VHH binders against Peroxide stress-activated histidine kinase mak1 (mak1). Designs and how they scored, part 4

Target 1, 123 residues: Peroxide stress-activated histidine kinase mak1 (mak1), of Schizosaccharomyces pombe (q9p7q7r1507to1629)
Amino acid sequence: SVLLAEDNIINIKVISRYLERIGVKFKVTMDGLQCVEEWKREKPNFYSLILMDLQMPVMDGYQACNEIRKYELENDYPKVPIVALSANALPHVVLSCKDSGFDSYLAKPITLQHLSLIISGIL
Below, E stands for the ipSAE of ESMFold2; O stands for the ipSAE of ESMFold2 at other seeds; V2 stands for 0.75 times the mean of E and O plus 0.25 times the DockQ between their complexes.

## First folded at step 1 (VHH)

Design c9 (framework vhh_7z1x_3)
Fold by ESMFold2-Fast, scan of step 1:
Structure c9 (fold): chain B 123 residues (1-123), chain A 122 residues (1-122)
Amino acid sequence: as target 1 above (123 residues)
Amino acid sequence: QVQLVETGGGLVQPGGSLRLSCTASGFTFSYYGMNWVRQAPGKGLEWLSGISYSGSETSYADSVKGRFTISRDNAKNTLYLQMNSLQPDDTAVYFCARDHEYFGSSDAFDIWGQGTQVTVSS
């Protein structure tokens, strides 16, 4: 099952439509804090992938990724794949995402083709 | 005020058909998956069918698969259940219910209609 953290309603609609077409189960959260709380609520391995917007209110994607990685280490959880969703795909942002605990990134606007490739590589 | 209102129930003969409607108000209908659930006299709730926010994905309980069709009209904020080949054991109160979360898969429903009675009897 895929967990999506994204605060922009139009981006949620687009990505949700793509996930439906790919045929995966998913849940939407609208900020980093909701994402972290939802992921913690479920058993380990319930979510096989997290799609994480970098820019969100309350808790941003960097903070959310850090909290998840910290919780995994403290509770001996398997590392869930987290893919950053970024409006900026320049090399310095890509490198920062990797250093922050993300497994990969997708540049906005998200396309069905790129999302399908990421999911096929993980699921 | 968030509200769901079911209409279209009534008395029908075995083998007959009915079309139920559920009109949504007070929220953006096109953002949510929707479901039909029924409760027969003296029984618990039985989930029947679900439809994604866009209408592209549908699912059905084995008890109604091939007889019932779920659909939606997002421009009219309306959910439908076309019921064909009705049987006496389809007698129940039929509820529409909204998925708890925007756009995504949900294991819980947060908004329910008041229900519409369907009676299948000769």
Scores: ipSAE 0.000, ipTM 0.185, lowest interface PAE 14.4, mean pLDDT 84

Design d1 (framework vhh_7xy4_2)
Fold by ESMFold2-Fast, scan of step 1:
Structure d1 (fold): chain B 123 residues (1-123), chain A 121 residues (1-121)
Amino acid sequence: as target 1 above (123 residues)
Amino acid sequence: QLQLVESGGGLVQPGGSLRLSCAASGFTFSSYAMAWVRQPHGKGLEYIATISSGGDYTYYSDSVKGRFTISRDNAKNTLYLQMNSLKPEDTAMYYCARDLEYGSGWYEDYKGQGTQVTVSS
């Protein structure tokens, strides 16, 4: 199952339609805090992948990724793949994502082709 | 046989300046964005600055914005970092890194052996 953190309703609709067409089960959360709380609520390995928008209210994607990685380290939790969703595909963002504990990134606008390739490489 | 060789580090007093260089070989330098990252002794890697493949776009971490300038010379396969108004907090091993193609999927960056910058009186 895939966990999506994204605050923009149009992006949620587009990505959700893509995940449905790819044929994976998923849950939507609308900020980084909701994402962290939902991930912690479920059993280990319930979510096989987190798609995380970098720019969200309450808790952004960088903060959420750091909280998940800290929790994994402190509790001997298995490392979940986290893919950053970014409006900016420039080198700065790619390096920042890697340094923050993300496993990969996807540039907006997200396409079905690119999302499918990421999911097939991870799941 | 990909190589990145950093140079230009040294001991400098607070408020001083240094210019770092990175000589790249074994790949088409002009096709890749490049970055500078640093690692203080006993701490993790910190991103400093990045420059697009053609040199038209640059980005900086907040800790160095306004003090450091990243540049490149594609004819010489060389990346530069001009460091001004140096602070003790800038003391670190400095590395240059090659960014891979941007797209969906996994990515890896490469870095060289580093050059030590020490800011102390």
Scores: ipSAE 0.000, ipTM 0.162, lowest interface PAE 12.2, mean pLDDT 80

Design d10 (framework vhh_7xy4_2)
Fold by ESMFold2-Fast, scan of step 1:
Structure d10 (fold): chain B 123 residues (1-123), chain A 123 residues (1-123)
Amino acid sequence: as target 1 above (123 residues)
Amino acid sequence: QLQLVESGGGLVQPGGSLRLSCAASGFSFSDYGMAWVRQPHGKGLEYIATISSGGSYIYYSDSVKGRFTISRDNAKNTLYLQMNSLKPEDTAMYYCAREFYDSGTWDDAFDVKGQGTQVTVSS
């Protein structure tokens, strides 16, 4: 199962359509805090992948990723793959993503092909 | 089939200038952001400059900001780095790199770099 954190309704619709086409089960959350709390609510390994928008209200993707990584370390959880979704592909953003604990990155606009490749490599 | 071929390095005196070029082939160059990365002998990699696919967003590391200029020519599938006011600490192997758009890890992003071009700044 895939957990999606994204606050933009249009992006949610596009990505959800792609996930349906790929044939994976998924849940949508609309900010970083909702994403962290949903992931914590489920058992370890329930979500096989988190797709995390970098820019969200309440808690951004960097903060959410850091919170998940800290929780994993503190509770001896397996590391869940987290993929950053970013409108900005510049290396300072890429480096910030890596430092926050992201495993990889997808540039907006997200395409079905790139999303399929990421999911095939992880699932 | 993906290839990045750097050129333009050499030996220069402090305060000198060099222009690096990177010829790209085997992928749609205009669809990818590009970066210049350097590695001094026996040291880690440092991202120097990046440019988005259309050229609208540019980043420079603090160490080179104001001295280096990144640019691209999508019609020629070529990336450039104009280096001015060179300092001995700029001595490194310089690599052209494609921004990560494939499935994989952060380490895999460095697999889409070229063979490099050596820049030596010495009196």
Scores: ipSAE 0.006, ipTM 0.229, lowest interface PAE 9.6, mean pLDDT 82

Design d11 (framework vhh_7xy4_2; at its last look DockQ between E and O 0.05; V2 from the best seeds 0.00; counts 0 for: pae O 15.2 > 2, framework grips, placed apart)
Fold by ESMFold2, look of step 3:
Structure d11 (fold): chain B 123 residues (1-123), chain A 119 residues (1-119)
Amino acid sequence: as target 1 above (123 residues)
Amino acid sequence: QLQLVESGGGLVQPGGSLRLSCAASGFTFDSYAMAWVRQPHGKGLEYIATITPSGGSTYYSDSVKGRFTISRDNAKNTLYLQMNSLKPEDTAMYYCAKHEYGDYFLDYKGQGTQVTVSS
């Protein structure tokens, strides 16, 4: 019930192995548009968490998060937890994530411990 | 202002037990997941355990699973860590941490309480 949006093949492999070790079901999409469309394709509570890279082709993570939040508002859907995958913890990145509607973020490089904490804090 | 105050550390012999407490103030405690992390001397931070806002679910690192128990009392704004079967490698400074936007485990941890396991 986790949706991963990440375009970097190496990061996909690493994060997928962490999710497998944690024992959660997940699906991978490779850009923001695929992520938004996959989330819309399923019923509102099918995904309990979205892990979304900020930098992706076609539609970046900020845009994708905005689209999901707008769709939720327009359709009176529950707010899905969305966690940003970020290259750094600089204040402007944190503020931009909050303004775009992200619930939290993980700074790269992603570790199993940090990912486990995010998942357990939401799930 | 947000405050997290750890207590309950000390010197114990191998195989002993200790209960850590974390008093929280300055935020709505029952709205946030909480964690315990530790730092062995001269080493980096290690995640130990986490607990959901309601206390309904808990998660543990493999190094402590089965020996440590995280719990919370939302009426008292207090987080706990029961540590049993302590080993010398459990010697570390122990911190509680609050989930928040940003780097929550670095910016939202307390001062720590020292646990030393030695004969």
Scores: ipSAE 0.000, ipTM 0.165, lowest interface PAE 12.9, mean pLDDT 81
Fold by ESMFold2 at other seeds, look of step 3:
Structure d11 (fold): chain B 123 residues (1-123), chain A 119 residues (1-119)
Amino acid sequence: as target 1 above (123 residues)
Amino acid sequence: QLQLVESGGGLVQPGGSLRLSCAASGFTFDSYAMAWVRQPHGKGLEYIATITPSGGSTYYSDSVKGRFTISRDNAKNTLYLQMNSLKPEDTAMYYCAKHEYGDYFLDYKGQGTQVTVSS
C-alpha cells in the first residue's frame, strides 16, 4: 500500500529493503509522471502513503505532488499522505515542499529507523 | 554536550489543550529544523510536525493538522508544541528532535514527556 517514486537505483534498493523489513506492501515508480499515473490508476484508498523523491526526471517531485493534490480537489478524493525524500532540510526546500502540498519530509540518507517512524505515524 | 529536554506533558480530558516545551542546548539551535514525534503505547514512533530553522514554515501530519501548532523561540533555544482539541488517540510519549540527515535524527531525540488524554 506504499508507492515509492525514486529514480536512483541505490536508493530504490535500500528503501525497498527497509520497506520489506517493516513488512509493508509497496510499488516502485521511476519518475514523477509514472508516480502520478500509477496513483490515478488505482482506487483513492489503495495507496496509503507516497514516498516521493524531489528530484526525478520527466516530472520532479514538486510537480507530481501538485498534480496529485489538484486531482484530489477536482474529484473530491481524500488527501493521500505524501512524504518528500529530500537531500537536505534547508529552509527553501522545506518551504517548496509545503507549497507543493507535501505532508512531511524525510532527509537522505534514509535510515530504517526514520522510515519506520514516518510509516508508523502515517499508516 | 547536546541536550533536548521535553516538558509540559500530563493528564488532560478529551477536547483539552496542552503546550509542550523542549529546551535545547549544545548546538546552534537556529541552524536546524526541529521536529516533534510521538510514540503511542504498543505502537511505533509517529512523526507529527516539523518547523524550519527560522520558524517561517511548518509541516504537520494529517493526524494532528489543524489541532497542533509547532513553534520555536530561537532567542530562548526552545521548541514548542501547542496541542488543542486533544483526543484519546493523542495519548503517547512525545519527543523533541533535531532534524539532520541519516542517523543523527534519532541521536538527537530527547527523553520525552508523557501526554495522556482520557475521560
Scores: ipSAE 0.000, ipTM 0.116, lowest interface PAE 15.2, mean pLDDT 81
Fold by ESMFold2-Fast, scan of step 1:
Structure d11 (fold): chain B 123 residues (1-123), chain A 119 residues (1-119)
Amino acid sequence: as target 1 above (123 residues)
Amino acid sequence: QLQLVESGGGLVQPGGSLRLSCAASGFTFDSYAMAWVRQPHGKGLEYIATITPSGGSTYYSDSVKGRFTISRDNAKNTLYLQMNSLKPEDTAMYYCAKHEYGDYFLDYKGQGTQVTVSS
């Protein structure tokens, strides 16, 4: 199952529709803190992929990714794939994502084709 | 296999100019955004410039804006970086990289090209 962190209602609806067409189960959270708390609540490997918006209120995607990676290291959890969702997919933003512990990224607006490709590469 | 071969580096004095080239093969060059990144000795990777697949838009880091120009020749599968008004702090190994949707690992093929700016 896929965990989605995204604060924009229109993006949530579009991505949710794509995940349904791809045929994966998923859960939506609306900021980085909710995402971290939801992921921690479940057992290791319950979520096989996290799709994480970089720009969210309360806790942004960079902070959320760092918290998950720190928790994995401290608790000997398997590393969950985390894919950044970014309005800016320029190399400097992408390198920042890599340094924060993301496994990959998708540029907004998200398309069914690109989401399908990334899921196939990870799942 | 995908290959990116950088060239054009060298030793130059402050205020000088160099033109870097990157010869690309093994992929559809005109379908991907391309970038130049650099790594000074003992430091992390630093983004320099990006160009869109068509060459219609370019983007620069603040440290090089106004001094460097990125360009591409899709007919020749070649990426360029024109570097003017070089400073000692521009000294680094320079790499070209391709960009893919969903893949943020920049593909650093070859050994890069060394740029040294000193008197």
Scores: ipSAE 0.012, ipTM 0.242, lowest interface PAE 8.5, mean pLDDT 83
ESMFold2 (binder alone), look of step 3: mean pLDDT 83; pTM 0.848

Design d12 (framework vhh_7xy4_2)
Fold by ESMFold2-Fast, scan of step 1:
Structure d12 (fold): chain B 123 residues (1-123), chain A 121 residues (1-121)
Amino acid sequence: as target 1 above (123 residues)
Amino acid sequence: QLQLVESGGGLVQPGGSLRLSCAASGFTFSYYDMAWVRQPHGKGLEYIATISGGGDSTYYSDSVKGRFTISRDNAKNTLYLQMNSLKPEDTAMYYCARSDLPYEYWGEDYKGQGTQVTVSS
């Protein structure tokens, strides 16, 4: 099951349609805090992948990723793959994502082909 | 219709305390995580605190941790924010929010009028 954190309704609809076409089950959350809390509420391994927008209100993707990684270390949870979604694919943003605990990066606009490739590599 | 009505703001001196309330109606209050967010005049929204639907889990921004306490009374459909050791930088309009909705989607029914907190000597 895939957990999506994305605050833009158009991006939610597009990515949801892609996930449906890929044939994976998923849940949508609309900010980083909702994503962290939803992930914590479920059993370890319930979500096999988190797709995390970097820029969201309440809690951004960097903060959310950091909180998940902290919780995993403190509670001996398996490391869930987290893929950053961002409008900026510049080198410093990519490096910042890696340093923040993200496993991979997808540049917006997200395409079905790129999303399919990353899911196939992880799941 | 979903409604959130904030109250309890006011003018207070640095070091003072205020307790904010949010009266919720039009939805099953206990099913939803609730948040307090604030917006200083001319600035963006800042997350303050969240409480789980059952009240068992709370989270705070670093700027308010140890000074503010979020709580809820599900029998009264009310969310609270106890604010202690107030600082001038806490001056903002405070909004009650369902944490499943980002602020950009708050319409008239979701984004209440807010309650103004002013911390000034």
Scores: ipSAE 0.000, ipTM 0.107, lowest interface PAE 17.9, mean pLDDT 80

Design d2 (framework vhh_7xy4_2)
Fold by ESMFold2-Fast, scan of step 1:
Structure d2 (fold): chain B 123 residues (1-123), chain A 119 residues (1-119)
Amino acid sequence: as target 1 above (123 residues)
Amino acid sequence: QLQLVESGGGLVQPGGSLRLSCAASGFTFSDYDMAWVRQPHGKGLEYIATISGSGGSTYYSDSVKGRFTISRDNAKNTLYLQMNSLKPEDTAMYYCAKYFEDSLGYDYKGQGTQVTVSS
């Protein structure tokens, strides 16, 4: 299943509709801390993919990704694919995502076509 | 309290070099991407260079690529910009900026440091 971290209600609604249409099971969290806590709560490999908004309150996507990678290393967990979601398509975001431990990047507005392509490549 | 304090600007002749510094405090420096942005007199802000929190990734605007180098020392909470082969069009107020957690981009908090390139 897919774990989504996104704080904007409209974006949640759009992405959720796409995931339903693609036919994958998913859970929504509204900030990076909730995402990290939900991922830790489940067994290894329960979530096959995390879609992570970069800009969220409490804990942003960069911080959340770093916490997950640290936890995986410390507990010998398999590396879960994490895809960054960003409203900013500037080159520095792509470089920062790679350096921060993300596996891929999707620019907003997220389309069904691009999301389907990412999921097909991972699941 | 979050603070960014820029220094190192000045007057230099074309072809010269300057090194800018930014002392950061009030946040976990290594967790955030940092940037140098500039504002020429009467114009908008231009991003110059960005560096990831770990320092492993950098990006430069086309106008400065090959001439400027961004770097950071996370142990000292300091951001640097090495500027070589300076041109008159590099004249601007330079700010260091911490990446925003929202879609608005970078925030510059310091007073900036003036760089003037003239003969």
Scores: ipSAE 0.000, ipTM 0.159, lowest interface PAE 12.1, mean pLDDT 81

Design d3 (framework vhh_7xy4_2)
Fold by ESMFold2-Fast, scan of step 1:
Structure d3 (fold): chain B 123 residues (1-123), chain A 120 residues (1-120)
Amino acid sequence: as target 1 above (123 residues)
Amino acid sequence: QLQLVESGGGLVQPGGSLRLSCAASGFTFSTYEMAWVRQPHGKGLEYIATITSSGSYTYYSDSVKGRFTISRDNAKNTLYLQMNSLKPEDTAMYYCAAGDWYESSGFDYKGQGTQVTVSS
C-alpha cells in the first residue's frame, strides 16, 4: 500500500488516477500531520511507500519526513521509502530532501511514467 | 546492473575547456533525470548540473552557471558536460548520476568518475 500526502485536490486526483492505473492500493491524507498519524496508526510494513508533498499546511513534508524517521529510530521500525513531491527540481532542493531523510523525489508535474518508474524500483 | 562510465577528464590550464561524457547502461536512460556531481579531494559531494529526461530543462549550481553546459543524447544513452572557462576551484573527481534517488543512497553513480585537474 502507498500512502499519499498532498493538499492540492487536482494533484490528488491526478496521482490517484496514476496509482489506480499502476494497480497499487493507496490511502490519501491532506497534510503532513494526517500522514504521520495514519502511518503510525498502522502496523510496521503496512505502507510500502509514502509519496509526500513538500509544501502542505499544518505540517509540511520536511517536518513529516523528519517525524517518521525519528519514530522509526525510537521504535526500531523498518525504514519506509518516502518520495518527495516537489515543484522545484533544482539540485539544492534534491539535496535538501536527501538531508531530511527522503529516499527519492518526483518533480511536479507528476507523470504516470515517472511515478510508475519510482514504484517499480521501490515495490 | 545499472552502470555509469565517465570519461573526458584530464589536466587543463585555467581558462581552458573540457568535455565530459557518461555512457549509461542497464536501465532505460531516456526515462531518467541525469546529473553531474563532483567531489574535490578530501571534501563532500557538490551538485553541478541536472537535466530532465527529455532534455527540455537544465539546472546549474551558481558556481558553474554560464560556464558549464549539460546535455544528453537519448539515442546513444550518453550524458555530456561541456566545461568552459575552467578555474582551479573546478578541480575534482566528476561523477554522472541518475536523477532517480532510491532508498538511502541518494543519486546512483556507479562509475569510477573522471578526474578534472585545473592547474594554475
Scores: ipSAE 0.000, ipTM 0.135, lowest interface PAE 14.2, mean pLDDT 80

Design d4 (framework vhh_7xy4_2)
Fold by ESMFold2-Fast, scan of step 1:
Structure d4 (fold): chain B 123 residues (1-123), chain A 122 residues (1-122)
Amino acid sequence: as target 1 above (123 residues)
Amino acid sequence: QLQLVESGGGLVQPGGSLRLSCAASGFTFDYYAMAWVRQPHGKGLEYIATISTSGGETYYSDSVKGRFTISRDNAKNTLYLQMNSLKPEDTAMYYCARPLDYYDSSGEFDIKGQGTQVTVSS
């Protein structure tokens, strides 16, 4: 199952339609805190992938990613793949995302093709 | 309250060096990428350097690459900018900033400090 953290209603709608077309189960959360709490609520490995918007209210994607990584280390949990959703397609973004705790990134606007490739590589 | 407080600016001659510091408080510093941004008198904000959460990745504008070094000390909640081989063109107000998106080079930032003035003059 995929966990999506995204606060923009249009982005939620687009990504949700893509996930439906790919045929994966998913849950939507609208800020980083909701994402962290939803992930913690479920057993380890319930979510196979987290799609994490970098900018959200209450708790942003960087905070949420670091909270998840900290919790994994402190509780000896398996590392869940987290893919950053970024408004920016700057060179070297993938390396910066990895240093920040993310496994990869997808540039906005998210496409069905790129999302499908990420999911096929992880799930 | 979220705060960024810059220090270390001053008057320096061309070819000189300065080290800027930025003390962060009110948020979990090691969760965020950080940046240095400058604004020359009467001009817009210029992105200078960014640093990842751990300090393992850094990015620089072409105008300062090879001369400036960004670093951070997460235990002290402090961001640094080592400025070498300073030129008159480096004269600006320098701001410590938490970017809205780490990868956004547009110059928009979530939090900016009050700034510290750097003047490079003979």
Scores: ipSAE 0.000, ipTM 0.242, lowest interface PAE 13.2, mean pLDDT 81

Design d5 (framework vhh_7xy4_2; at its last look DockQ between E and O 0.02; V2 from the best seeds 0.00; counts 0 for: pae E 16.2 > 2, grease 27 > 24.2, placed apart)
Fold by ESMFold2-Fast, scan of step 1:
Structure d5 (fold): chain B 123 residues (1-123), chain A 121 residues (1-121)
Amino acid sequence: as target 1 above (123 residues)
Amino acid sequence: QLQLVESGGGLVQPGGSLRLSCAASGFTFSSYYMAWVRQPHGKGLEYIATIDSGGGSTYYSDSVKGRFTISRDNAKNTLYLQMNSLKPEDTAMYYCAKEGYDFWSGYSDVKGQGTQVTVSS
């Protein structure tokens, strides 16, 4: 199962449609805090992939990624793949994602082709 | 037509220094972020450093912070990488890249031919 964290309703609808076409089960959360709490609520390996928007209210994607990585270390959890969703694909933003513990990234606007490639590489 | 031409690589001893250059043409160089990436033989691409269009902001991978310095000369359309305290693990083909390069997956329509850096005793 895929966990999606995204605050923009249009992006949620587009990505949800893509995930349905790819044939994976998924859960939507609308900010970083909801994402972290949903991931913690389930058993390790319940979510096999997290798609994480970088800019969200309450807790942004960088903060959410850091909280998940911290929790994994503290509780001896397996590392879940986290893919950043970025509206800004400048090189330093990509570097910031990598330094923050993300495993990959997808530039907005998200395409079915790119999302399918990422998912096939992970799942 | 867009072109990036790297130069300045070579064989150097551990602890040595090299300065790489990238000559850019076919686009308005001063309008874009520029970056250095490297690829060790038989391995994936690794991000090294980024510099903004004006040269005022720089970003580095943890593996090179404090040893490498990225800079640019917009009047000469040239990007530089000053490499100090070189280690054997810095051995790689070095490429410059324009804004728009996919630095994570390595998908790019904007990458030069590269310049080889070999650090060995």
Scores: ipSAE 0.014, ipTM 0.246, lowest interface PAE 6.9, mean pLDDT 83
Fold by ESMFold2 at other seeds, look of step 3:
Structure d5 (fold): chain B 123 residues (1-123), chain A 121 residues (1-121)
Amino acid sequence: as target 1 above (123 residues)
Amino acid sequence: QLQLVESGGGLVQPGGSLRLSCAASGFTFSSYYMAWVRQPHGKGLEYIATIDSGGGSTYYSDSVKGRFTISRDNAKNTLYLQMNSLKPEDTAMYYCAKEGYDFWSGYSDVKGQGTQVTVSS
């Protein structure tokens, strides 16, 4: 199952449709805090992938990723694949994502082709 | 199957120019952001320029802004880096990287063989 953290309604609709076409089960959360709490609520490995927008209210994607990585370390959990959803592929964004503990990223606008490739490489 | 092959490096004097090329195969080149990264001898990788899939938006590190120009030809599956006003500090192995896990892996050697640029008198 895939966990999507995205606050933009248009992006949620588009990405959800892509995930349906790919044939994976998923759940949507609308900020970083909701994403972290939903991931914690389920058993380890219930979510095989997190798609996490970098810009979100309450808790941004960088903070959310960092919280998940700290929780995994503190509880000796396996590392869940986390893919950043980024407004751009600027070098500082790529470096910030790596430093925060993301496993990869997708630059917006997100396409079915790009999403399918990432999912096939992880799932 | 996926390949990125860099070329065009060489020995140049300070103030000189070079144009690097990256031939891409094994993926739909026009669908991805591309980047140039460099690695000075014995140092870490530095992302220096990126370009969006259509070539409409480009981004540069402060160390190369105004001197380097990234471009692409999607019909030829080729990425370019025009390097002007070269400095000794630009001496490095230069690699191209594909958006996604190639950008990510560029910190850990998922790249072509690279092309050496040496700026010295």
Scores: ipSAE 0.014, ipTM 0.293, lowest interface PAE 7.9, mean pLDDT 83
Fold by ESMFold2, look of step 3:
Structure d5 (fold): chain B 123 residues (1-123), chain A 121 residues (1-121)
Amino acid sequence: as target 1 above (123 residues)
Amino acid sequence: QLQLVESGGGLVQPGGSLRLSCAASGFTFSSYYMAWVRQPHGKGLEYIATIDSGGGSTYYSDSVKGRFTISRDNAKNTLYLQMNSLKPEDTAMYYCAKEGYDFWSGYSDVKGQGTQVTVSS
């Protein structure tokens, strides 16, 4: 299953339709805190991928990624693939994502082709 | 497998122009952001320009903005960098890079051999 963390309703609708077309199960959360709590609620390998927007209310994507990585270290969990959803592909944003523990990124606007490629490389 | 081949470098005088090309193969070129990076001798890599998959959105570092133009021809799987008003500070090895794992890997395993640009009197 894929866990989507995105607060923009239009982006949720678009990405959800893409995930349906790819044929993967997924769940949507609308902020970083919801994402971290939902990931913790399930068994370690239940989610094979987290798609996480960088800018969200309550807890942003950088903070949420850090919390997940911390929890994995504390509980000796395998590292879940986390892909950042970014407003752009500028090098400083890519570096910040790498430093925060993300495994890759997708620049907005998200396309079906790019999403399919990321998912195929992981799943 | 995946290949990126840079060309078009050379020796030019300050104020001159060059156009760099990058021929891409082994992946669906039209699906990825592409970038130009440069490495002055003995220094680290600098991202200088990035272009989205369709060519509609670009980014430039402050060091080249207004002088360099990134572009792409998706039908020819080719990335370009038009370099105008060249300065001695632009002297470097120039590489093209693919979005995704290229950006993540630090470029040692995915960039080509590069093309040398030397700006000198």
Scores: ipSAE 0.013, ipTM 0.210, lowest interface PAE 8.5, mean pLDDT 82
ESMFold2 (binder alone), look of step 3: mean pLDDT 80; pTM 0.818
ESMFold2, look of step 6: ipSAE 0.000; ipTM 0.125
ESMFold2 (binder alone), look of step 6: mean pLDDT 82; pTM 0.840
ESMFold2 at other seeds, look of step 6: ipSAE 0.000; ipTM 0.111

